# VHH binders against Peroxidase 8 (PER8): the designs that were tried, part 8

Target 1, 290 residues: Peroxidase 8 (PER8), of Arabidopsis thaliana (Mouse-ear cress) (q9lnl0)
Amino acid sequence: QLRHGFYEGTCPPAESIVGRVVFNHWDRNRTVTAALLRMQFHDCVVKGCDASLLIDPTTERPSEKSVGRNAGVRGFEIIDEAKKELELVCPKTVSCADIVTIATRDSIALAGGPKFKVRTGRRDGLRSNPSDVKLLGPTVSVATSIKAFKSIGFNVSTMVALIGGGHTVGVAHCSLFQDRIKDPKMDSKLRAKLKKSCRGPNDPSVFMDQNTPFRVDNEIYRQMIQQRAILRIDDNLIRDGSTRSIVSDFAYNNKLFKESFAEAMQKMGEIGVLTGDSGEIRTNCRAFNN
Short names: E, the ipSAE of ESMFold2; O, the ipSAE of OpenDDE; V2, 0.75 times the mean of E and O plus 0.25 times the DockQ between their complexes.

## First folded at step 1 (VHH)

Design y4 (framework vhh_7yz9_2)
Fold by ESMFold2-Fast, scan of step 1:
Structure y4 (fold): chain B 290 residues (1-290), chain A 120 residues (1-120)
Amino acid sequence: as target 1 above (290 residues)
Amino acid sequence: QWQLVESGGGLVQAGGSLRLSCTASGRTFSDYAMGWYRQTAGNEREWVAFIDSGGSTTYADSVKGRFTISRDNAKNTVYLQMNSLKPEDTAVYYCAADFGEWYSEEYDYWGQGTPVTVSS
């Protein structure tokens, strides 16, 4: 069972070690928060938060990293560094799955997002199969998103907090939002700017949050209200009757957004976790023990 | 395919200013997010400032309020205006271009770097 303070007796410095490693990386590169948010989400919605995403493919065995949707996931070296330090002081004690969860939480706080506690006690999975990877695309309808999130136990409000909150940081390539550039309902000044920026054969990128691209705050929802969302999946949230009022609530109340996003991240980090004697404690986050 | 060439580095006294330039050749510059990194001997490269293809900017806390990143797409050039320089800003400054998500200090396109020395 997951609990607060799981490592207090077995590895007292566990969370402080992860936090220091994350701070050092984030201090040098503010995109660390976007990287870790993507990593945790892609891990947790595929067979639970069991660090299956971290497994490197081998000649004999493809992994979740082999799937095209995961080609852009990054930050594995942060998890590796934290694991290396933890193995030095507390051998075979702290799971890679817990490191991902703690690292993501700390990176959110560093980027100005909510500060919150997470429960720990996850164990690492023994499986990483390409066929298990099922993820939402950037153009899906609200109905499709609601169905997908409901299938993993999340209500509409939590879905809006996760989709929008996850897009408060990071970039999108022009190929992912051509439908937005062609949409006359998009803010005309931004549409003109993006038409100009996306003129070229090399799939340029833009910040998903046009105003605060490295801060976890409610600005992305204000952008949605202004018809300035970059991705269709985000724009759909303000256009659909099922989500419209939730977007407005977050856009006009940053405290409410931060509280909702913290709760959503706590809940996401607890999907399908392995505890007790299930799974293993990897010594290398990128490989099964044996 | 691409070449990035930094210039404008040199020696300055603490409290002084420098303007670094990075000129791109061989590809449509305006299509890419551009950034400045810096590195001291024995340390990893650290991020300084980013500017996306649309002109949105962000800065490392250590330089926020002192440095300004800008771009001139007609000249295929990104600039770093460095004001109120401190001895701690002494480093080799690198220009980088990325067409994807940031996190790695390894981009497809890096310049050779331009050294900046700030004396006290």
Scores: ipSAE 0.000, ipTM 0.202, lowest interface PAE 14.8, mean pLDDT 85

Design y5 (framework vhh_7yz9_2)
Fold by ESMFold2-Fast, scan of step 1:
Structure y5 (fold): chain B 290 residues (1-290), chain A 120 residues (1-120)
Amino acid sequence: as target 1 above (290 residues)
Amino acid sequence: QWQLVESGGGLVQAGGSLRLSCTASGFTFDDYDMGWYRQTAGNEREWVAFITSGGSTTYADSVKGRFTISRDNAKNTVYLQMNSLKPEDTAVYYCATSPYYEDFSAYDYWGQGTPVTVSS
């Protein structure tokens, strides 16, 4: 079972060690929050939060990292560093899956997002299969997103908090939003700016949140209302009747957004977890013990 | 490990047609959005057409109604059917892919290009 204080008796410094490692990386590179949010989401929606995403492929076995959509996932060295320190003080005790969840939570707080507690006690998965990877694209309809999120236990409000909240930090390549640049409903000054930025070779990237690209706050929802959303999936949220009022609620109430995002992240971190005697406690987050 | 190989370019008369192909290897093709770009002498590389992993398509105004982008996931191939070609379509055509979700350090993968020359 997951619980608060799971490591209280077995590894009391567990969360403080993870937090320090995350802070050191974030202090040098503010994009760490975007990296860890993406890692946590890609891990949890594929066979649960079991750190299967962290497994490196071998010549004999592909892994989830072999899937194209995971090619851009980064921050594995942060998880490795935390695990190395934890193995020195508390050998074979703290799972890689718990480290990912704690690290993501702490990176959100560092970026000005909500501070919240997470339950721990996850164990690491014994499989990492490319065929299990099922993820949403940047242009999917609201109806498709609702169906996908419902399949993993999330309601519409939680979905809006996760899609928008996940896009408060990070970048998108120009090829992914050419339809938005052509859309006359997009803010005209932003359209002109993006046409200029996207003129260069090698598919340049832009911040998804044009005003606060390194902060986890409700600004992305305000951008949606102002016709300034970069990706179609985000723009769709303000245009669809099932999500429009939720976008407005978050845009005008940052505390409501932060509370909803914290609750959504807590729930996401508990999807399909292995506890008790299931799975294992890896000694190396990138490889199975045996 | 990632590879995109374009083919199908060549010489064609104005008003003619060509079909470009881009074959992908080293990644799970059907999970990625795919695009076609072109570069003319002395100009920057410009976007031509885009197809999402879900099959939705978008086109540059200069080619809308004349070009069609499609994909065959069983063959890991994206196509660009070019009809009613004009001398202005003369360019080197490139295939590209981008991760659906990315951060600043993520890089797109480009092919080597295939030249298209349209004579008057």
Scores: ipSAE 0.000, ipTM 0.160, lowest interface PAE 14.3, mean pLDDT 85

Design y6 (framework vhh_7yz9_2; at its last look DockQ between E and O 0.01; V2 from the best seeds 0.00; counts 0 for: pae E 22.1 > 2, placed apart)
Fold by OpenDDE, look of step 2:
Structure y6 (fold): chain B 290 residues (1-290), chain A 121 residues (1-121)
Amino acid sequence: as target 1 above (290 residues)
Amino acid sequence: QWQLVESGGGLVQAGGSLRLSCTASGSTFSIYAMGWYRQTAGNEREWVAFITSGGDTTYADSVKGRFTISRDNAKNTVYLQMNSLKPEDTAVYYCAAGSEWLYDEAAYDYWGQGTPVTVSS
């Protein structure tokens, strides 16, 4: 069972080691926060937080990484480095799933987001199947999103916290928001800017949060209200009657957002986790022990 | 690895109809939003229509009421029914696939080779 301080008796330096590794990477690259958020989400929403996303595909066996939606996931080197150090100090003790969870938490805090505790004791999964990967697109309706999030035990408020909070850092490729560029309701100045940016070759990316793209804050919700959302889903959140008030609350109350986001992240990190004798503790996060 | 192949383009008179198809390889079709773009020589590629993995659709103003995008996940195919075609609809039409989830910073997108549509006066 998950608990706070799970490693206090078996690997006391576990969380500090992960935190140090994350900091070193973050200090050199502020996009680490977005990377780890994406990693954790893509792992957790697909059959639980079991680090199945981390498995490298082989010629014989494809993995969740084989799916196009996961092709752009980053941060594996951070997890690998943490795992390497942990294996030296505490062999076969700290799961890759817990490393991802701790790393993501710490990266959020570094980016000015809320500080929150996480329960640990996760084990690594024994399955990584591309067919399990089911992810929503950026143009999805709020109703569809609500349905999807409910299927994994999330309410509307949690959904809004995760969507906005996740988009307050990171980038989106131009191909993902062409519908927004053509939307007359979008802020005209931003629309013009995006049109120029997207004229570049190789499907350029832009910040989803145009003001504080490296900060985990409520700025993305303010931009939603300002008709400056990049992705259609973000715009839909402020337009839809079921989410409008939540967006507004977050936009005008950063404390509320941070609290909600922290709770949401804690909840997300516990989706379908393996504990006890289930799964395994991988020695290499990219491969099953067997 | 995963690729898109368009078909159905051709010559049609103004007021006529065409149905474009785009078939994706692989088994992950259902997780992608699909879209149609079009481009004329010397001009920028413009968005025409999108359909989400859940079936939600959106259209450019220039084609609303005339074009319909749909998908068949079982066939890994997206369609563009084009009615009441106009000469200004003449272009190479491209199929596209892309999707992001919550925290995405580097979505992977796919494009077809394009199929030409010519609408004569």
Scores: ipSAE 0.006, ipTM 0.241, lowest interface PAE 11.0, mean pLDDT 90
Fold by ESMFold2, look of step 2:
Structure y6 (fold): chain B 290 residues (1-290), chain A 121 residues (1-121)
Amino acid sequence: as target 1 above (290 residues)
Amino acid sequence: QWQLVESGGGLVQAGGSLRLSCTASGSTFSIYAMGWYRQTAGNEREWVAFITSGGDTTYADSVKGRFTISRDNAKNTVYLQMNSLKPEDTAVYYCAAGSEWLYDEAAYDYWGQGTPVTVSS
């Protein structure tokens, strides 16, 4: 089962190796935090945190990567690099699922977010099917979102922490928020800026947090209050009576947001995990063992 | 289980020198970054010096030019040479092992038990 310090006896440097690899990538590219947050969320909500998302498709077998909702997931090379180093010092010991969990935790801290402990002992899944992917689009109602998060064990406060916390960093492509640009209730100055930024080919992208796009903080909730949310789902959180007070609480109390986000991330990292003799320890995170 | 054991602390006159040692029992010492911290009663631990797995060193401003951190990977040992000691250097000194980018004591994987240093005026 999961425990703090699972690798202390079998691979003492496990967490420090992952931390160093994550730092080296983050130092060169501050978008690493957004990439790893999205990777962990998309892995965990699809049949549990078993690194099934990491499996590459083949010509004969599609994978979770094959579905459109996962098209923007990136950062797999960071996990590969950590795994490669770990296999040299502790062969067949540290799971890819644990690497994703540790890497995401460390990337949040690098971006100024909360520091929190994670339990380890996850094993890697043996299945990655496109049909298992049940991810919400950016225009769903709050009611639909509440039902989806409830189905994986999260209450409304946890949902608001994860949606906003997951969007305080990173980008959205213009195709995902055309409805926002057309919304007369959106902040008019931002609407004008977005119309200009979205001009042209190749589906440009913008930062979801227009003020602190590289920091994990409560600024996204302040932007929601100001009618500056980029995605419809984020704007819905301030407009809907079931969530607006939670948005306000996070917007006016960064400590509360960070504590809530840390707790939410800890819970998310434990969805549907494989432990003990279940699953495997992959030697290559992109492929099942033979 | 990985353990860190400090030694070399004691009583010294101001202006004197001490050499602290920290020996690790783990087989992967060479890939860890190592740090020294110090703590006075009732205060948080204060970062003193840091050495990467590759040997790059960094020091707190309060000790720069007086303290030298070094490592001997063959002996699984990190050292803190403390010269020109001042009464303000009086503290319990701890060694730590962890990520090469973390100064936050909560993020270190391993800590020693501490070795007291007293600098008399």
Scores: ipSAE 0.000, ipTM 0.101, lowest interface PAE 22.1, mean pLDDT 85
Fold by ESMFold2-Fast, scan of step 1:
Structure y6 (fold): chain B 290 residues (1-290), chain A 121 residues (1-121)
Amino acid sequence: as target 1 above (290 residues)
Amino acid sequence: QWQLVESGGGLVQAGGSLRLSCTASGSTFSIYAMGWYRQTAGNEREWVAFITSGGDTTYADSVKGRFTISRDNAKNTVYLQMNSLKPEDTAVYYCAAGSEWLYDEAAYDYWGQGTPVTVSS
């Protein structure tokens, strides 16, 4: 069972240690927030928030990292550094799954997003299989997204907060949005800019939020309304009747977006968690204890 | 072997301009996002400007409207055009490179040596 202050009696400095490590990385590199958001989402929607994503593949045993969709996940070093410090102070106490959740929460606040509490007490998973990785692509329909999010307990409003909110920071490579560049409904000035950016070799990247690419704020929803969303999955939210009003609500009310995103992130961090005697507390986030 | 070499720093009067250059040796420059950071005495490095591999740019609030970052992939060079310089812009400026997600941990080794900029009042 998850609870606030789970480590207050067993490792009192746990959250402050994670927060300091995250701040030190973020202070030098604003993309840390995008990296950790992607990491937590890819972990939590695949067999729950159990840090199965962190497991390195071996020659005998592939892992979730072996899947192409996870090739761009970054920030593992941040989790490793926090874990190393925590193991020195509180051996075998703080799970890798809790470190991911705390680190992501703190990185959101650093990027100007909402500040919120998370419950802790997660334990680490005992499997990491490529076949378990089922993630939404950049071109999926709203109907497909609704079915996927409903299957893990999320309503339409929470889905809009997570899809859009997760794209308030970070980059997209040109190969992921060729359909948008060809779409005459895209803002013409942005479309022309992207056509130029994407002519180069080696799959160039662009910011998903064209105005505030390092801030967790409602700007991405304003861009959806302006036909300026980079990814089809984001553009679809303003075009579909089931999500359009929610996009508008967030676009015109940053406080509402922040509150909704905080609640959505709290709920996401609690998907399929292992607690009590389930799973383990890894000593190395990249390997099972054996 | 892949290296970043910076040039263009120096002394300038308040209100003046400088153009910093950062040239990469090697064959993979076009895939990297590039950035400029600065460090003042007694402080950690702070972000100044970023440019993605596709040419998208973003700036720290303190320099927005005064500084312009650009890249020339044919010359393996990233530039920082600094206009309307202020005494508080005095710092050592560093060029840095990152693959895909800017400044992934692996890319911290791809920092330039730093070039000093002094803005007199």
Scores: ipSAE 0.285, ipTM 0.673, lowest interface PAE 3.8, mean pLDDT 88
ESMFold2 (binder alone), look of step 2: mean pLDDT 79; pTM 0.795

Design y7 (framework vhh_7yz9_2)
Fold by ESMFold2-Fast, scan of step 1:
Structure y7 (fold): chain B 290 residues (1-290), chain A 121 residues (1-121)
Amino acid sequence: as target 1 above (290 residues)
Amino acid sequence: QWQLVESGGGLVQAGGSLRLSCTASGFTFSEYAMGWYRQTAGNEREWVAFISYGGSTTYADSVKGRFTISRDNAKNTVYLQMNSLKPEDTAVYYCATDLYTEYGWSDFDYWGQGTPVTVSS
């Protein structure tokens, strides 16, 4: 079972070690929060929060990293550093899956987002299969998003908190939002700016939150109301009757957004987890135990 | 506006060859990984081959040495050359690309319509 204080008896410094490693990386590079949010989401919605995403491909076996959707996932060295320190003080005790969840939680707080507790006791998966990677697109309808999130146990309000909250930090490549650049409903000044930025080679990227790109706050919802959402999936949230009021509530109440996002992240980190005797405790987060 | 269109499937005798094509539009093709999957009736889709944006390739053990994945960035096309075909290769073949956002959410819902391949004994 997952519980609070899972490591209190077996590795008392576990969470403090992870938090220190994350702080040191974030202090040097504010994009760490966006990186870890993406890492946890990509791990948790693919066969559960079992650190399957962390497995390196081999000549005999591809992994989830072999899928181009995961080519942009980064921050693996942060997880490696935390794991290396934890193995020195508490050998074969703290799972890579728990490190990802703790690291993401701490990085959210560092970026001005909510502070919250997580339950731990996850074990690492024994599978990392490219064909298991299934994620929502930047242009999907609200109805499609509601169905997808409902299938993994999320209600509409939690979905709006996760989609918007996940996009409060980070970037999107220009190829993902050409439909928005051509949309006359988009803020005209932003639209002109993006047309210029996206003329460059190699599919340049732009911040999803144009005003506070390194802060986990409700600004993305204010951007949606101002017709400044970069991705169609975000713009759709303000235009659809089933989500519009939730976007408005978050846009005008940062405390409500933070509380909702914290609850959403706690629930996200508990999807399909392995506990007890299932899975393993990897010694190296990038490879199955042999 | 992402789109993938597969072609080249058909009926072939065991030991024969087929070349599948998948043409992409609506994105900077050269910057994305491409893959081929297959599905038989009653089974889930299984991975067959991947090619990275940099050109490195990986193959499922069942097809290694017989199938070759390649890409032509000038034509926005990925290919699957299938040699020494076996009845067990009979399936609907799907092309897929991976959409990604460096620091945010992403998706893989960029699948083609599929192209059927039947290998007679």
Scores: ipSAE 0.000, ipTM 0.176, lowest interface PAE 13.2, mean pLDDT 85

Design y8 (framework vhh_7yz9_2)
Fold by ESMFold2-Fast, scan of step 1:
Structure y8 (fold): chain B 290 residues (1-290), chain A 122 residues (1-122)
Amino acid sequence: as target 1 above (290 residues)
Amino acid sequence: QWQLVESGGGLVQAGGSLRLSCTASGFIFSSYDMGWYRQTAGNEREWVAFITTGGSTTYADSVKGRFTISRDNAKNTVYLQMNSLKPEDTAVYYCAAGYSDWELYTEDYDYWGQGTPVTVSS
C-alpha cells in the first residue's frame, strides 16, 4: 500500500530530486504552483491518482488530454524533467503518479502554503480515456459542488478548503467572470479595475487572489468576505448558508486553513491509487511502456 | 439556458468536403472550450476535435490533416471544416461546450447540441 518513506530503500534521493526540479521551475516562474495544483486535481478526480492525465494522444486513440477541459493543464515538462533525472539514478522505480503528488506538495510549500508529508507507492495507470473525464465546472451551484465532492469522499469543510485553496494562486480569464463584473454586489473599486483590465482584445486574465496571487494562504477567503471574489463559485461559498461559516473560519485563522488544506491535499492524492503489482512504472510519463 | 445548434451536415461523395457550424445561444460562449464529437449507431460518442478559449487546437488521429476546427467568438460559432472525407467518417456529429482553463470537478455539465448527420458515399 501507500506509506511514508516508500522509496527510502529503492531510491533514497527520489523526493529531493523532484523538489529540486520543482524549485528550479518555480524560481523562474511563480505560476508553477497553480499549474501543478490543477494538474494533480485533474488527475486524481478522474479514475484516481494514476497519472492517466499525462498520456499523450497517439495515432490510434485520444487521451484525457484530448478533452477541452484539460487543454489548459500545463507543467508537463516539469514532470518530464523529474522523471528523466529519476530514471538515470533509479531506473524503473519512481512512478509518474508519485512525481505529480510530490511535485504539487513541494510547490505548495514554495508558495508559502503548508508543509506536509505524503505517502508514496502509487503506480501508473494503463488507460487514459476521454470518456472518463468528469470535472467540476466554474458555474455549478454550491449544492452541486457538495454532491460532487461527497461522491469522492469529501465533506463540505474539505471541499471549501480545496476550492478556495486551489484559487489562492492562479488566474481566471475575463470571459469567465463577466457576470461578476456586472454584479453591483461586487466591491465597487475592484469592479471598476476589472472593467478596465478586461477591455483587452484577447480575453486577458486576472489573478483570482487579488492581494497575494502567488501565495497559498487564507487571503482568498478574506477576499470572499469583502465581496472581492473574482469567480462566481468562490463568491457563492460566502453567500451559501452551508459554507459561509467555514469561509469565515478560514478567513480569520490562517493556521486552521493551512492545516485543513494540507489534510485535504493528502486525502486527494490518495484517491483511487494503484499499488503493489497493479499498473506499471512508466519510463516516459507521456506514454505507456508498450 | 445554453443551446448549441449544429448545421452543415448532409450527403457527400468520398474525397469531398463539408463545413459544419455550431452556433451557441446563451451566456459567455468565449469562456468555453468547444469541441466536436461523432457517433455511429451502436457505439459511444468519440472525440473529433477541440479548440480552447485561447485558440489552441487538438485533433483525433483519425482526422488529423483532414479536419480543421475554428471559432468566431463575435458570432458565438464554432466550425469544423472536413476535407478528404472517407466512408468511415459517416456519423452524427455533435457540438459540445466544455469549461475553460480553470476547473475542479463536474457532474455532466457539458452542453451538447442535438447533432447533425453526415453520410459519406463510397
Scores: ipSAE 0.000, ipTM 0.177, lowest interface PAE 13.5, mean pLDDT 84

Design y9 (framework vhh_7yz9_2)
Fold by ESMFold2-Fast, scan of step 1:
Structure y9 (fold): chain B 290 residues (1-290), chain A 123 residues (1-123)
Amino acid sequence: as target 1 above (290 residues)
Amino acid sequence: QWQLVESGGGLVQAGGSLRLSCTASGSIFSSYAMGWYRQTAGNEREWVAFIYSGGSTTYADSVKGRFTISRDNAKNTVYLQMNSLKPEDTAVYYCAAGPWYDELSYTAEYDYWGQGTPVTVSS
């Protein structure tokens, strides 16, 4: 089972090693937090947090990386570096799935988000199948989002924390929000700015959070209230009666947002985990043992 | 900052071959997934192929078996070998570094793009 301090007896430096590797990468590139958040989301919502996403495709077997929707997932080298160091001090002990969870948690704290504990004891999956990958669309309704999150055990409040919280860092390409630029309900000054930014070739990107693009904080919810959300899925949260009050609560209370986001991330990291004798402890996060 | 510069495009007859190259400046090339996209008249850019830092590859169904993506980390270059070209492959081809997707919002994020190189396949 998952527990706090799972590695206390078997690999005492496990979390400190992961944290140091993450800090070194984040110190050089602040986008590491956005990358690791996406990596954990993509892993956990597909057959659980079992590091199935990390598997490279082979001649004999495609993997989750074989679908175009995962083509942009990055940060694998961070997980590889942490695993390499952990294998030197604690051979065959720390799972890749636990490394992803710890790394994501530490990257959130580095970006000014909440600090929180995670339970560990995950084991790595023995399957990585393209057909298991399923994602929500950028214009999906709140009702559709609620149904999707409920199917994996998340309530509405947790959903709002994850959708908005995930967009506190990172960028969106102009092709993904043309419907918002054409929407007269969008803040007129921001709309004019985005029209200028999106004129050029090469599908330019903009920060999803226009004020604090590298910090995990509640600013994205304040922007939703101000009609400044870049993506339709975020804008929908302030317009729908089932989510509107939650957006307002987070927008006015950064401490509440951080507490809710921490709880949401803890819950997400425990979806469909393998423990005990299930799965394996990979020696290489990108390949099954054999 | 670093830039992507494409080369190798041009006019070719159906059934022919072309090799596109994309050279990146900067020390982070080996850590990035590299990809090729194309854009046809009246359509949005679509992905063609990706190669991950470890060498694993993925292809769009329309080009699978005909196109091969490869990388040379020592030269900071990614290649797209295009064989058995069809008129339908006519497009402007773009090199991209580090495209990524947010599963919860179905968003795509890209770090760097090239300026594009045109490929015209005549019947």
Scores: ipSAE 0.000, ipTM 0.170, lowest interface PAE 13.8, mean pLDDT 84

